# VH-VL binders against q9umr5: the designs that were tried, part 427

Target 1, 268 residues: q9umr5
Amino acid sequence: SYKPVIVVHGLFDSSYSFRHLLEYINETHPGTVVTVLDLFDGRESLRPLWEQVQGFREAVVPIMAKAPQGVHLICYSQGGLVCRALLSVMDDHNVDSFISLSSPQMGQYGDTDYLKWLFPTSMRSNLYRICYSPWGQEFSICNYWHDPHHDDLYLNASSFLALINGERDHPNATVWRKNFLRVGHLVLIGGPDDGVITPWQSSFFGFYDANETVLEMEEQLVYLRDSFGLKTLLARGAIVRCPMAGISHTAWHSNRTLYETCIEPWLS

## First folded at step 21 (VH-VL)

Design kh9 (framework fv_nofazinlimab)
Fold by ESMFold2-Fast, scan of step 21:
Structure kh9 (fold): chain C 268 residues (1-268), chain A 122 residues (1-122), chain B 112 residues (1-112)
Amino acid sequence: as target 1 above (268 residues)
Amino acid sequence: QVQLVQSGAEVKKPGSSVKVSCKASGGTFKSYAISWVRQAPGQGLEYLGYIIPIFGAANYNEKFKGRVTITADKSTSTAYMELSSLRSEDTAVYYCARVDFDEYGSYGMDVWGQGTMVTVSS
Amino acid sequence: DVVMTQSPLSLPVTLGQPASISCRSSQSLVWRDGNTYLNWFQQRPGQSPRRLIYKVSDRDSGVPDRFSGSGSGTDFTLKISRVEAEDVGVYYCMQGTHWPRTFGQGTKLEIK
């Protein structure tokens, strides 16, 4: 039988968005127990990420306990960051495949026409003033805002992303690294036509330098220092990179070709 | 100069709802947060919550769980605080105040509205 | 919630004399960026609160030099070097570091 699958949604999202994904899984892996977590739905997805991590942790514990052979995680957009933290804070997780669907793993720096209904004009150059404050850090969006022109503020103020990426020291860093390294496979999915995740290479641990030139994962200090285990996972052959062009941000969980190419092989 | 102007005094019956407005003039409404604070007669200040208009998102003090809703209309530069299931204990002056995200990192309530008296009585 | 405790609660002062108000927090107000988000407000009778001090010791624009803030961690002080008649009112400390934001109970300054 197939390992159970746990799905974690993204910003302004809910379990309903994954109905096509569930259809695909049922077709290719019939009998798979799929649990789409319906916590922090809609505007509740703006709650601080550490609060979301705690809530999702409580929900996944009984699912993992019932599956001694292991489970798979499929985590979409912001949900991928929640799953990153889950894998670090749980010293008893049994996750085999962690499948990250277009998640801003190194952070977000940009708004798009897609998000202009939230941000009526481009505010990316000034959003650091709001995000790197106690008020801003009480919203999930600011927890992974990474302004490459104010990296010192990001490192000092980020309550979430800088910590889970090992960019800022934390007393639990060694334990978080050990826990994260228990994962069987880290499957990274994303692409240039996403239109929301900026830069799109953030889904693959690439990010802007101070000149807004993208540096890929292997050039990042977090990789070179092996801060939370990326270099170790890559050496183990445990990192899978699956980029795909032509897919918009809201379509990663409902594209059959994407599913067959990037997700299906990792659900055994 | 930013000014915050609030709606007028309200008298409400127990169990009803009240919606207080806070209109900003001057400055850029979208570049700051609006906090809501209340003060019962002769008592101290109590923090209700705040909204960041550009996110369209608010955080509420757990004490007011399920009763307070804070919203903002960017087109009219107006923030609103709605308090439901009113009790006599909700009788207070309600204030809105700006949280400025300036280059000095002050991040405090530097401009306040004039206050709105809400009286809950049968 | 972070509890903010002020002392004294009642402060009668002779005109021209100094005044001092203490504020203690139940936990450190130092944020991860190294800043301490402790504010002081003045509320004159019948008026809205007015911020005097932010980040422990920085004065707001237009606030007289006779007002000064000091302190660190959990212990803070607001000092008025020479009290003037217009200083009558209630003074509140307020922390912005932790959620939810909380105020001290207030100190009523009166001229005797």
Scores: ipSAE 0.833, ipTM 0.920, lowest interface PAE 0.8, mean pLDDT 91

Design kh90 (framework fv_nofazinlimab)
Fold by ESMFold2-Fast, scan of step 21:
Structure kh90 (fold): chain C 268 residues (1-268), chain A 122 residues (1-122), chain B 112 residues (1-112)
Amino acid sequence: as target 1 above (268 residues)
Amino acid sequence: QVQLVQSGAEVKKPGSSVKVSCKASGGTFSSYAISWVRQAPGQGLEYLGYIIPIFGAANYNEKFKGRVTITADKSTSTAYMELSSLRSEDTAVYYCARVDFDEHGSYGMDVWGQGTMVTVSS
Amino acid sequence: DVVMTQSPLSLPVTLGQPASISCRSSQSLVWRDGNTYLNWFQQRPGQSPRRLIYKVSDRDSGVPDRFSGSGSGTDFTLKISRVEAEDVGVYYCMQGTHWPRTFGQGTKLEIK
């Protein structure tokens, strides 16, 4: 039988958004137990990411315990960052495929076509003032705001992303790396027409330098230092890159061609 | 120059709710947070919560969760604090205060409203 | 919650003399950025609080230089070098580092 699938939603989202994804899985892998976690829905998705990690951790433990052959994670948008942290803090996870569906793995910097009230054009260059403060870091959005023009502030103030990426030192870094490396496959999905994740290459661990030129994963210090295991995973053949053009941010979980190309092959 | 002007005093019955407004003038409303603090007669200051208008999102002190709701209307540069299920111990002056996110990292309540007296009596 | 403890609670001072107020926190107020978000507020009778000091020792614009803040970690002090009649009121320390934000119980400064 197929391994169970756990789905983690994104910002201002809920389990209701994944009905098409569940249909696709049922068609191609009938009998798969799919659990879409109904935690931190809607406005609660703005809670600090470490709080969300703790809540999702409590929910996934019994699911993983019942599946000795392993589970798969499908984590959408902000949910991909939650899953990154879950894999690091759980020293007993049995995740085979971690499918990251258009998630800002290196952070977010820029406008969106769909979340303009959260990332307005006029505030992009000034959002660092709010986000890199104690008040800002009490909201999930600021936990992964990564202003390439204020990298010192990002490194010092980020309570989540800079730590989980190993960009800032942390006492648990060695254990987090060991735990993350237990994952079977890291499947990265994203594309240039997303319209929300900026730069879209953040979904593939690429990001802006100080001149807003995108540097790909292999040029990042995080990769070169192997801070949490990306270089080791790539050498192991465990990283899958699946970019697709023509897909907007809210369509990643409801596009059949994307599912067949990027997700279906990794659901054993 | 930023000023915060609050709505007038209110007398409420136990079990009712009160909604206090805080209108900002001057500055960019979306560039700061608005905190809400109360002070019972002759007592110290107690933090209720705050909102970051640009995110449309608020955080509440656990003591008041379920009873307090903080909102903001960006079109009128006004923040609101609504407290429900009022009891006599909710009698206090309620203040709004700006949290400025300036380049100096002051991150504190530098501008305060004049206060709104809320009296809960039967 | 972080408990903020002030001492003394009542501070009678002679006009022109110095005054000192202590504030202790139950946890370190150093945030992950290395800054300490400790504030001092003054509340004159019948008025809203007014911030005097932020980040332990920085004065707000318009605050006289006779007011100074010092301290680190969990122990902080507000000092008034020469008390004036207009300084009568209640002084509060407040931490902005941890959620929820908390205030000291207040120190009432009176001219004797």
Scores: ipSAE 0.844, ipTM 0.928, lowest interface PAE 0.7, mean pLDDT 91

Design kh91 (framework fv_nofazinlimab)
Fold by ESMFold2-Fast, scan of step 21:
Structure kh91 (fold): chain C 268 residues (1-268), chain A 122 residues (1-122), chain B 112 residues (1-112)
Amino acid sequence: as target 1 above (268 residues)
Amino acid sequence: QVQLVQSGAEVKKPGSSVKVSCKASGGTFSSYAISWVRQAPGQGLEYLGYIIPIFGAANYNEKFKGRVTITADKSTSTAYMELSSLRSEDTAVYYCARVDFDELGSYGMDVWGQGTMVTVSS
Amino acid sequence: DVVMTQSPLSLPVTLGQPASISCRSSQSLVWRDGNTYLNWFQQRPGQSPRRLIYKVSDRDSGVPDRFSGSGSGTDFTLKISRVEAEDVGVYYCMQGTHWPRTFGQGTKLEIK
């Protein structure tokens, strides 16, 4: 039998977005128990990410308990960051494949037409003023806003992303790293035509330097210092990179070719 | 110069709801947060919650969660605070106040509306 | 919730004399960025509150220099070097560091 699959949605999203993904899994892995978590839906997805981590943790514990052989996580967009934190805070998780669908792993610095209503062009350069304040950090979007021109503010003010990436010191960092390293496979999915995640390479732990030049994962201090285990996972052969062109942000969970290429092989 | 102008006084019956408006003028509405604070007659200040209009989302003090809803209409630069299931203890002046995200890092409610008296009377 | 405790709650002062108000928080108000988001507000009778001080010691524009703030961690003070008649009102400390934002009980400044 197949390991159960737990699905975590993204910003302004809900379980309804995964209808096609469920169909694909049922076709290729019949009998798989798939649970799409109906927590923090719609506007509630703006709640602080640590609050979401606590809520999703409570929901996944009984699912993991029922599956001693392990579970798989499929985490979309912002949900990928929630799943990263879940894997770090849970001392006894039994996750085999963690499949991240176009998640801003190194943060978001977006100025795309798709997010114009959230991140209008005139606000991109000034959003740091809102996000790197006590008020801003009480919203999920600001928890992973990463302005490459104000990296000092990001490091000092980020209550979530800088901590889980090991970019800012935290008392629990060693335990979080140990817990995260229990994962069987880290499957990273994303692509240049996403249109939302900016830079799109953030889904693969790449990000802008101060000149907005993208540096890939292996050039990041977080990787070089092995802050939460990326270098160790790569050395184990546990990191899978699956980039695909031609897929927009809202289509990662509903494209059959992507499913067959990037997701299906990791659902045991 | 930014100014916040609130709607007029209201008299409501217990169990009803009230919706107070706060219209901003003179500034960039989406660059601020709007906080809501109340003050019962002769009493101190109590924080209800706030909204960041650009995100279209609010955070509420747990004491009022389930009864208070804060919204914003960017097209009219107006924030709203709705309080339901009114009790006599909700009789208070309700204030809106701006949280400016300026380079000073002040984050402390520098501009306040004139206040709206809400009286809950049977 | 962070409890903010002011003392005294009633402060009768002679015109021209100094006045001092204490504010204590139940938790440190230092935020992760190293800043302390403690504010002081003045409310004159029948008026909206007016912010006097932010970040412990910075004065808002138009606030006279006879008002000063000091303190660190959990203990804070607002001082008025020379009380004037227009200073009559209630003074509140407020913390912006922790959710939810909380105010002290207020100190009523009265002329003797």
Scores: ipSAE 0.836, ipTM 0.925, lowest interface PAE 0.8, mean pLDDT 91

Design kh92 (framework fv_nofazinlimab)
Fold by ESMFold2-Fast, scan of step 21:
Structure kh92 (fold): chain C 268 residues (1-268), chain A 122 residues (1-122), chain B 112 residues (1-112)
Amino acid sequence: as target 1 above (268 residues)
Amino acid sequence: QVQLVQSGAEVKKPGSSVKVSCKASGGTFSSYAISWVRQAPGQGLEYLGYIIPIFGAANYNEKFKGRVTITADKSTSTAYMELSSLRSEDTAVYYCARVDFDETGSYGMDVWGQGTMVTVSS
Amino acid sequence: DVVMTQSPLSLPVTLGQPASISCRSSQSLVWRDGNTYLNWFQQRPGQSPRRLIYKVSDRDSGVPDRFSGSGSGTDFTLKISRVEAEDVGVYYCMQGTHWPRTFGQGTKLEIK
C-alpha cells in the first residue's frame, strides 16, 4: 500500500551507506519496496552527471511503470542533482515526494572532504580554471561547481547545473519545467553542521553572491524568474524545508531523529 | 618550465600487462591533467584517456575501457598508464602529455614526454 | 566520436614555397564558452609531437610566424608561408572540444 521508494546515492558512495535508512523505513512503513540503485558507485560517481542521469533513468523507468500510484525519490548529496535532472527529462514520471537529502541544488563553492588529495592549501579559489574547461566538465564535481567570483564562466561553461537551473538557455527548458512541475512534493533537507556542502544553504536553493553573502531561495533570479518552477511549487504549497543542526554530511542517511522529522512524513 | 620523462622501452608477451610511467618536473603537478596517446609504427595518433590528479579519477576512450587504467601519485608527481590483456596490435609508442589549466584557455597537450616503445610479441 | 579528416595526406612541396593543410571535423568544434579547441601538431621523424597552434590560430611560444592557423566551426587550415627543410614531418590536427579527443590522419610534408 505504500508507494515504492527509490534511493540515489552521492559522490564516492554506494548502496551500503543506506542500511540504516532502509531499517527506519521498514520499521515505520512495513512492506514498502525500497530500491537503492547500484549505479555509478565509488569512483564511477565522478562520471559526467548527464551520463549518470541517463543510466539512472534506464533503471527507474521499470520501477515507475510497476507503480501506477506513484513513487518517492530519496536522493542524497550529488544524487539530489541527478534526481533534479530526472524529474525534468522524464515527461512521464510519477514521482510524489522528491526528498533532497543535503544536495547542493545551487552548486558547490568550498573544499570537500572528497578532495582531500589536494595540496594542504585550499584549491577552492582556483578550481574554476579546471572546472570551466571541456576537460573539467567531463567530471561530475565540475558539473555543479559554482564559483560566485566567476559567475560568467559558470554560466558559459557549466554543462549541467546552469542548464537544469535555467540559468543558461536550453531548447528543452520549457518541457523540462513542465515535467519538473509534475512532482507532488519537493522536500529539502540540510543543515549548518554538514561540513561538506558549501554553502549549506545550497541544499535549500540559497547561494553566495559575489561578496560570499548567502542569499536565500526567494532572492535568487532562478526563483524570481520561475525558471524551472520553484516559485510555482512554493505557491502550490509543494516545497517543504526541513533544516536540522548537528548532522554531518555522511550522517544524513543514518540519523533516526532526522528520518522521523524530515523523511518519514513524506513516505505516503 | 614543465618536463615529462617516461619510463624505458618494454617487450611484452601477448596476454600480459604493461605499466608506463610519466614523471613531471617543474610546475605544480596538481594544476594540470595528463593525457595518454599512442602511435603504432607508421600510423597516426590515438587518444587513450587522461587523468586529473586532484580528482583522483580518469576518463578512458571507450575502445580501451576495461583494459586501460590511468593513475597518478601526487607525492612523486608521476602518472601511470597500465594496459592489460596485451595483443600484437597494442605495439606502439605510448606518449604522455600535459593539459594546462591556465587563463589562456589553451587546453591542448602543450608538453609531451619522449615516448615509450611497447612491443608485444611472442 | 568526432571524425577529423585531413587533406592532402601527402604534401610534396618545393623549398621556399607555401604549403597548406586542410582539416575538417564531423561536427562543430565551438565549445559553449565560445572558444574553438582545434590544435595543430608537428611530428619530425623520430621525435614526439610538438604543438604549433592552439585555439585555431594562437601560436605556441617559439613557433615561427611563418606558421599560421585559421578556420571556424568545422573547417580549418594550417599554412606555412615559406617551407624550410626542417619542416619535414607529419602534421596532425586535433580537437579538444568533444569527448573523446580525436586526431586527423596526419599529413606528411616532404621536400620535392
Scores: ipSAE 0.835, ipTM 0.919, lowest interface PAE 0.8, mean pLDDT 91

Design kh93 (framework fv_nofazinlimab)
Fold by ESMFold2-Fast, scan of step 21:
Structure kh93 (fold): chain C 268 residues (1-268), chain A 122 residues (1-122), chain B 112 residues (1-112)
Amino acid sequence: as target 1 above (268 residues)
Amino acid sequence: QVQLVQSGAEVKKPGSSVKVSCKASGGTFSSYAISWVRQAPGQGLEYLGYIIPIFGAANYNEKFKGRVTITADKSTSTAYMELSSLRSEDTAVYYCARVDFDEYSSYGMDVWGQGTMVTVSS
Amino acid sequence: DVVMTQSPLSLPVTLGQPASISCRSSQSLVWRDGNTYLNWFQQRPGQSPRRLIYKVSDRDSGVPDRFSGSGSGTDFTLKISRVEAEDVGVYYCMQGTHWPRTFGQGTKLEIK
């Protein structure tokens, strides 16, 4: 019998996006109980991330309680940040594999085609004005907007990402770190052809410095300080990196080769 | 410099809906948020919600959630506030007001529309 | 919701004399960026509200220097050093720090 799988969707998304993923899991692990959480769908995905964390927490508690052998999380795009926070705030989570599917783990900064549709004319350089205000922080997208040219504003204003990454102090940081470290495997997936997550290395805890040069996870202060346990997890052999080229942002959950290479091995 | 011009007065029956417009002129519509505030006759100011047009998304005061919808049309620089299931206690002047995200305006509502009187009566 | 409490609610004042309005919030209005999102609005009879003060003490363009704001945390004051006839109206404090945004009850300033 396979451990249950809980799926958390992304920005402007819903459970329907995962129909191919469900087919793949059923083919390779028949009998797996897969729950795609139908919360904060579509436009509701713009609700503040801490509100989403609370709602998803209430949904996952009974699933985890029924599975003493553990569960797996597959968390797509923005959903990967929700799952990061779930693992930190839950004292009793029993997550084995946390599969982060092209999630902006260090934040988002860039004028992609997706963002251009949403934000006119090179808004990346000006979005900090909106996002780093009380008004902007009431929307999920601003909760992980990380402008490398205004890092002081990001550190002070971010209600969510700077806290869960340990970039700004929080009274619960020690407990959050202890809880997060309970995870069996942190499986990071992403790639250069995503076209939405900018920089794409954010999916692997890499990010821009002030000159927009990407520094990888091991060069990040978050890692070096071991703020929430990345260095400890890596030393334990619990971090899996699975980059794949040729996959666009909306195709991560519907690509069979990606599934077989990066997801299937971590479903037990 | 920036002006907000609202649609005219409305008289509505209980149970109906009303849609008030707020047209912005001057400045860049996509660079700010539009808040909606109401004031019942002889009473204080009450916050309904706001929209950030570039996100295409709004936040609503829980008191009105499910009855209020705030939208924006970037092509006409116009924000809308629709309130459904109207009751006599919804009788009020409805204002739109700007939140620009510069050094001065980001603290809240520096430019206001003229107000739209909505009367709900049988 | 953050409750904003003003006092007094009615303020009769003699022309040329000072006037003072208190505003207290049920929670600190300091946001994590270190800024305090407290505003003061004036509403003259039959008109839309007009912002006078933002960020506790900064005066909007065109607002006379006889208006001043002060305070910190949860306790704020709007002061008019020399009241003029045009100052008649209702004054509201407003917080922008917490969701939902909330206003005080209003203080009606009248000339004696």
Scores: ipSAE 0.841, ipTM 0.925, lowest interface PAE 0.7, mean pLDDT 91

Design kh94 (framework fv_nofazinlimab)
Fold by ESMFold2-Fast, scan of step 21:
Structure kh94 (fold): chain C 268 residues (1-268), chain A 122 residues (1-122), chain B 112 residues (1-112)
Amino acid sequence: as target 1 above (268 residues)
Amino acid sequence: QVQLVQSGAEVKKPGSSVKVSCKASGGTFSSYAISWVRQAPGQGLEYLGYIIPIFGAANYNEKFKGRVTITADKSTSTAYMELSSLRSEDTAVYYCARVDFDEYDSYGMDVWGQGTMVTVSS
Amino acid sequence: DVVMTQSPLSLPVTLGQPASISCRSSQSLVWRDGNTYLNWFQQRPGQSPRRLIYKVSDRDSGVPDRFSGSGSGTDFTLKISRVEAEDVGVYYCMQGTHWPRTFGQGTKLEIK
């Protein structure tokens, strides 16, 4: 039958947000066992990402153990970064498709309408002062804040994103790369009308240079150096890019056309 | 210059809750964190937790998790620390202290409130 | 949790003489940015703590230069070159590197 699906939610989110996604999966792949993880819900999603990775790891181990043919991951927004790290720290994961729904894979740099209530308007240029400190790095949002104008501070202070992207050396980097490369397919989804993920191309491993010009994945140093396996995955034919216009950040998990085009084909 | 002014002393019964305020003046309230530290009579300093007002989010020392709640109101530049299920062991002076982010690498509690004595007795 | 251990806990000193306080941490206080977030606080009787030193050796504004901090990794020292009467109080080291933030037990400085 169909491989089980594990869903990891995003910032300030919970399992309730995925009710439409579960309906779509049930319609096209009836009998699929879908587990939406109810960990780090709501404000708990602000806990440090490494703490979240540990908690989600404990939850996914028994699910993966019961599915010797493999599992699929669907990871939304911030959850996509949790899943990136999860795949790197687990020596024995059996993930076939890792489906990343509008996740800031190269980081976030921008004030968003969705997060405006969390940040004062136009704090983009000054958030580095808070985020690149021991206090700031104890919150998930600072773990993937990537200020292109203070790249040296990002590299030195980031406790999460710079490490999992291989932008900063780590003793476990070789093992993390080996583990990540076990994934069958990396399915990247995102689009220009998201309104939250800034730049939206971060969902496809693109990001700003120092002049705020977006450079795509193949121009990134992490890709060129193959720091965690992106170049190897692309050469293997394992990276799928599925951009779609007209979808806002909170609608990726509830748009039928998006599901049929970008998600459904990868749920064997 | 930044100044932190705390609410006045309180006497509480066991099992009740207390909410201490810390009002900031000077500087940009959103550019720093507010830490809460307590000191039992004649004892040392103990870290309770802190809030980053701009995120509206706090981290708590596990020893107090479930009993302590730290909040901030950006419109009044005031942070609050609420401690519930009070015990005699909670009798202490409670301090708020600023963690400044405006000057790179000076992270630490550089400005402190005057302290609020909370006495828990029958 | 990181344990901060101070010695001595009681420090009687003659006016005008130097004083030294040791602080040891149970693990390295070097953060990933290469900085060491070790602070020293002074608490005079009946007053709030006042930060004297941050980042091991940097003095806060208004702190006299007779106060100096030194050390690295896990071993730190606060020195007062010439103790004055107003220095009476309890001195605490504190680490900001690891969660949760922790303080030493305190060293009570007294004039003998």
Scores: ipSAE 0.833, ipTM 0.922, lowest interface PAE 0.8, mean pLDDT 91

Design kh95 (framework fv_nofazinlimab)
Fold by ESMFold2-Fast, scan of step 21:
Structure kh95 (fold): chain C 268 residues (1-268), chain A 122 residues (1-122), chain B 112 residues (1-112)
Amino acid sequence: as target 1 above (268 residues)
Amino acid sequence: QVQLVQSGAEVKKPGSSVKVSCKASGGTFSSYAISWVRQAPGQGLEYLGYIIPIFGAANYNEKFKGRVTITADKSTSTAYMELSSLRSEDTAVYYCARVDFDEYESYGMDVWGQGTMVTVSS
Amino acid sequence: DVVMTQSPLSLPVTLGQPASISCRSSQSLVWRDGNTYLNWFQQRPGQSPRRLIYKVSDRDSGVPDRFSGSGSGTDFTLKISRVEAEDVGVYYCMQGTHWPRTFGQGTKLEIK
């Protein structure tokens, strides 16, 4: 039989967004137990990411415990960062495939429809003032805001992303790396027509330098230093990159071709 | 310079709700947070919660969670604090206060409204 | 929640003499960025609170230099070098580092 699948939604989202994904899984892998976690829905998705990680952890522990052959995670948008942290903080996870569906793995630096309607100029250049404060860090969007022009502030103030990426020291970093490395496959999905995740290469651990030139994963210090295991996973053959053009941010979980190409092969 | 102007005093019955407004003038409304603090007669200051208007989202002190709602109307540069299921213990002056993000590292409530007296009496 | 404890709660001072108010936190107020978000507020009778000090020791614009803040970690002090009649009021320390934000009980400064 197929391993259970756990689905984690994104920002301003809910479990109801995944109806098509569940249909696809049922068609190709009939009998798969799929649990779409109905936590931190809608505006609750703005709660701090560490709070969300705790809540999702409590929900996934019993599912993983009952599945001795392992589970798969499908984690959409912001949910991919929740899953990154789950894999690091859980010393007993048995995740085979972690499928990251258009998630800002190196952070977000760009206007989105969630933020930009209030300003005539790009909000991205000034959001660092809010995000890198105690008040800003009490909201999920600021937990992964990564301003490449204020990288020093990001490194010092980020309560979440800089820590799970190993960009700033943490007492648990060695244990988090060990735990993360137990994942069977890291499947990275994203594309240039997403329209929300900026830069879109963040879904593949690429990101802007100080000149807003995108540097790919292999040029990142976190990769070169192997801070949480990306270089080790790549050497092991455990990283899968699946870019696809023509897919908008809200369509990753409802595109059949995307599912068949990038998701289906990793659901055992 | 930013100024915060609050709505006028209110007298409410137990079990009702009150909605206090806080209108900002000067500065960019979307570049700061608005905190809400109350003070019962002769007592100290108590933090209720805050909103960051650009996110359209608020955080509430657990003591008031379920009874307090903080909202913002960006088109009018106005924040609102609504407190439901009013009790006599909710009688207090309610203040809005700005957390300015433009002065890096200052943070904290540097500009305050004049206060709104809410009296809950049967 | 972080408990902020002020002492004294009542501070009668002779005009022209120095005054000192202590504030202690139940846990460290140092944030991830290395800064300590400890504030001091003054509330004159019938008025809104006014921030005097932020980040332990930085004075807000327009605040006289007779007011000074000091301290680190969990132990903080507000000093008034020479009390003037207009300093009458209640003084509050407040931490901005931890959720929820919390205030001390307040210290009432009165001219003896």
Scores: ipSAE 0.810, ipTM 0.909, lowest interface PAE 0.8, mean pLDDT 91

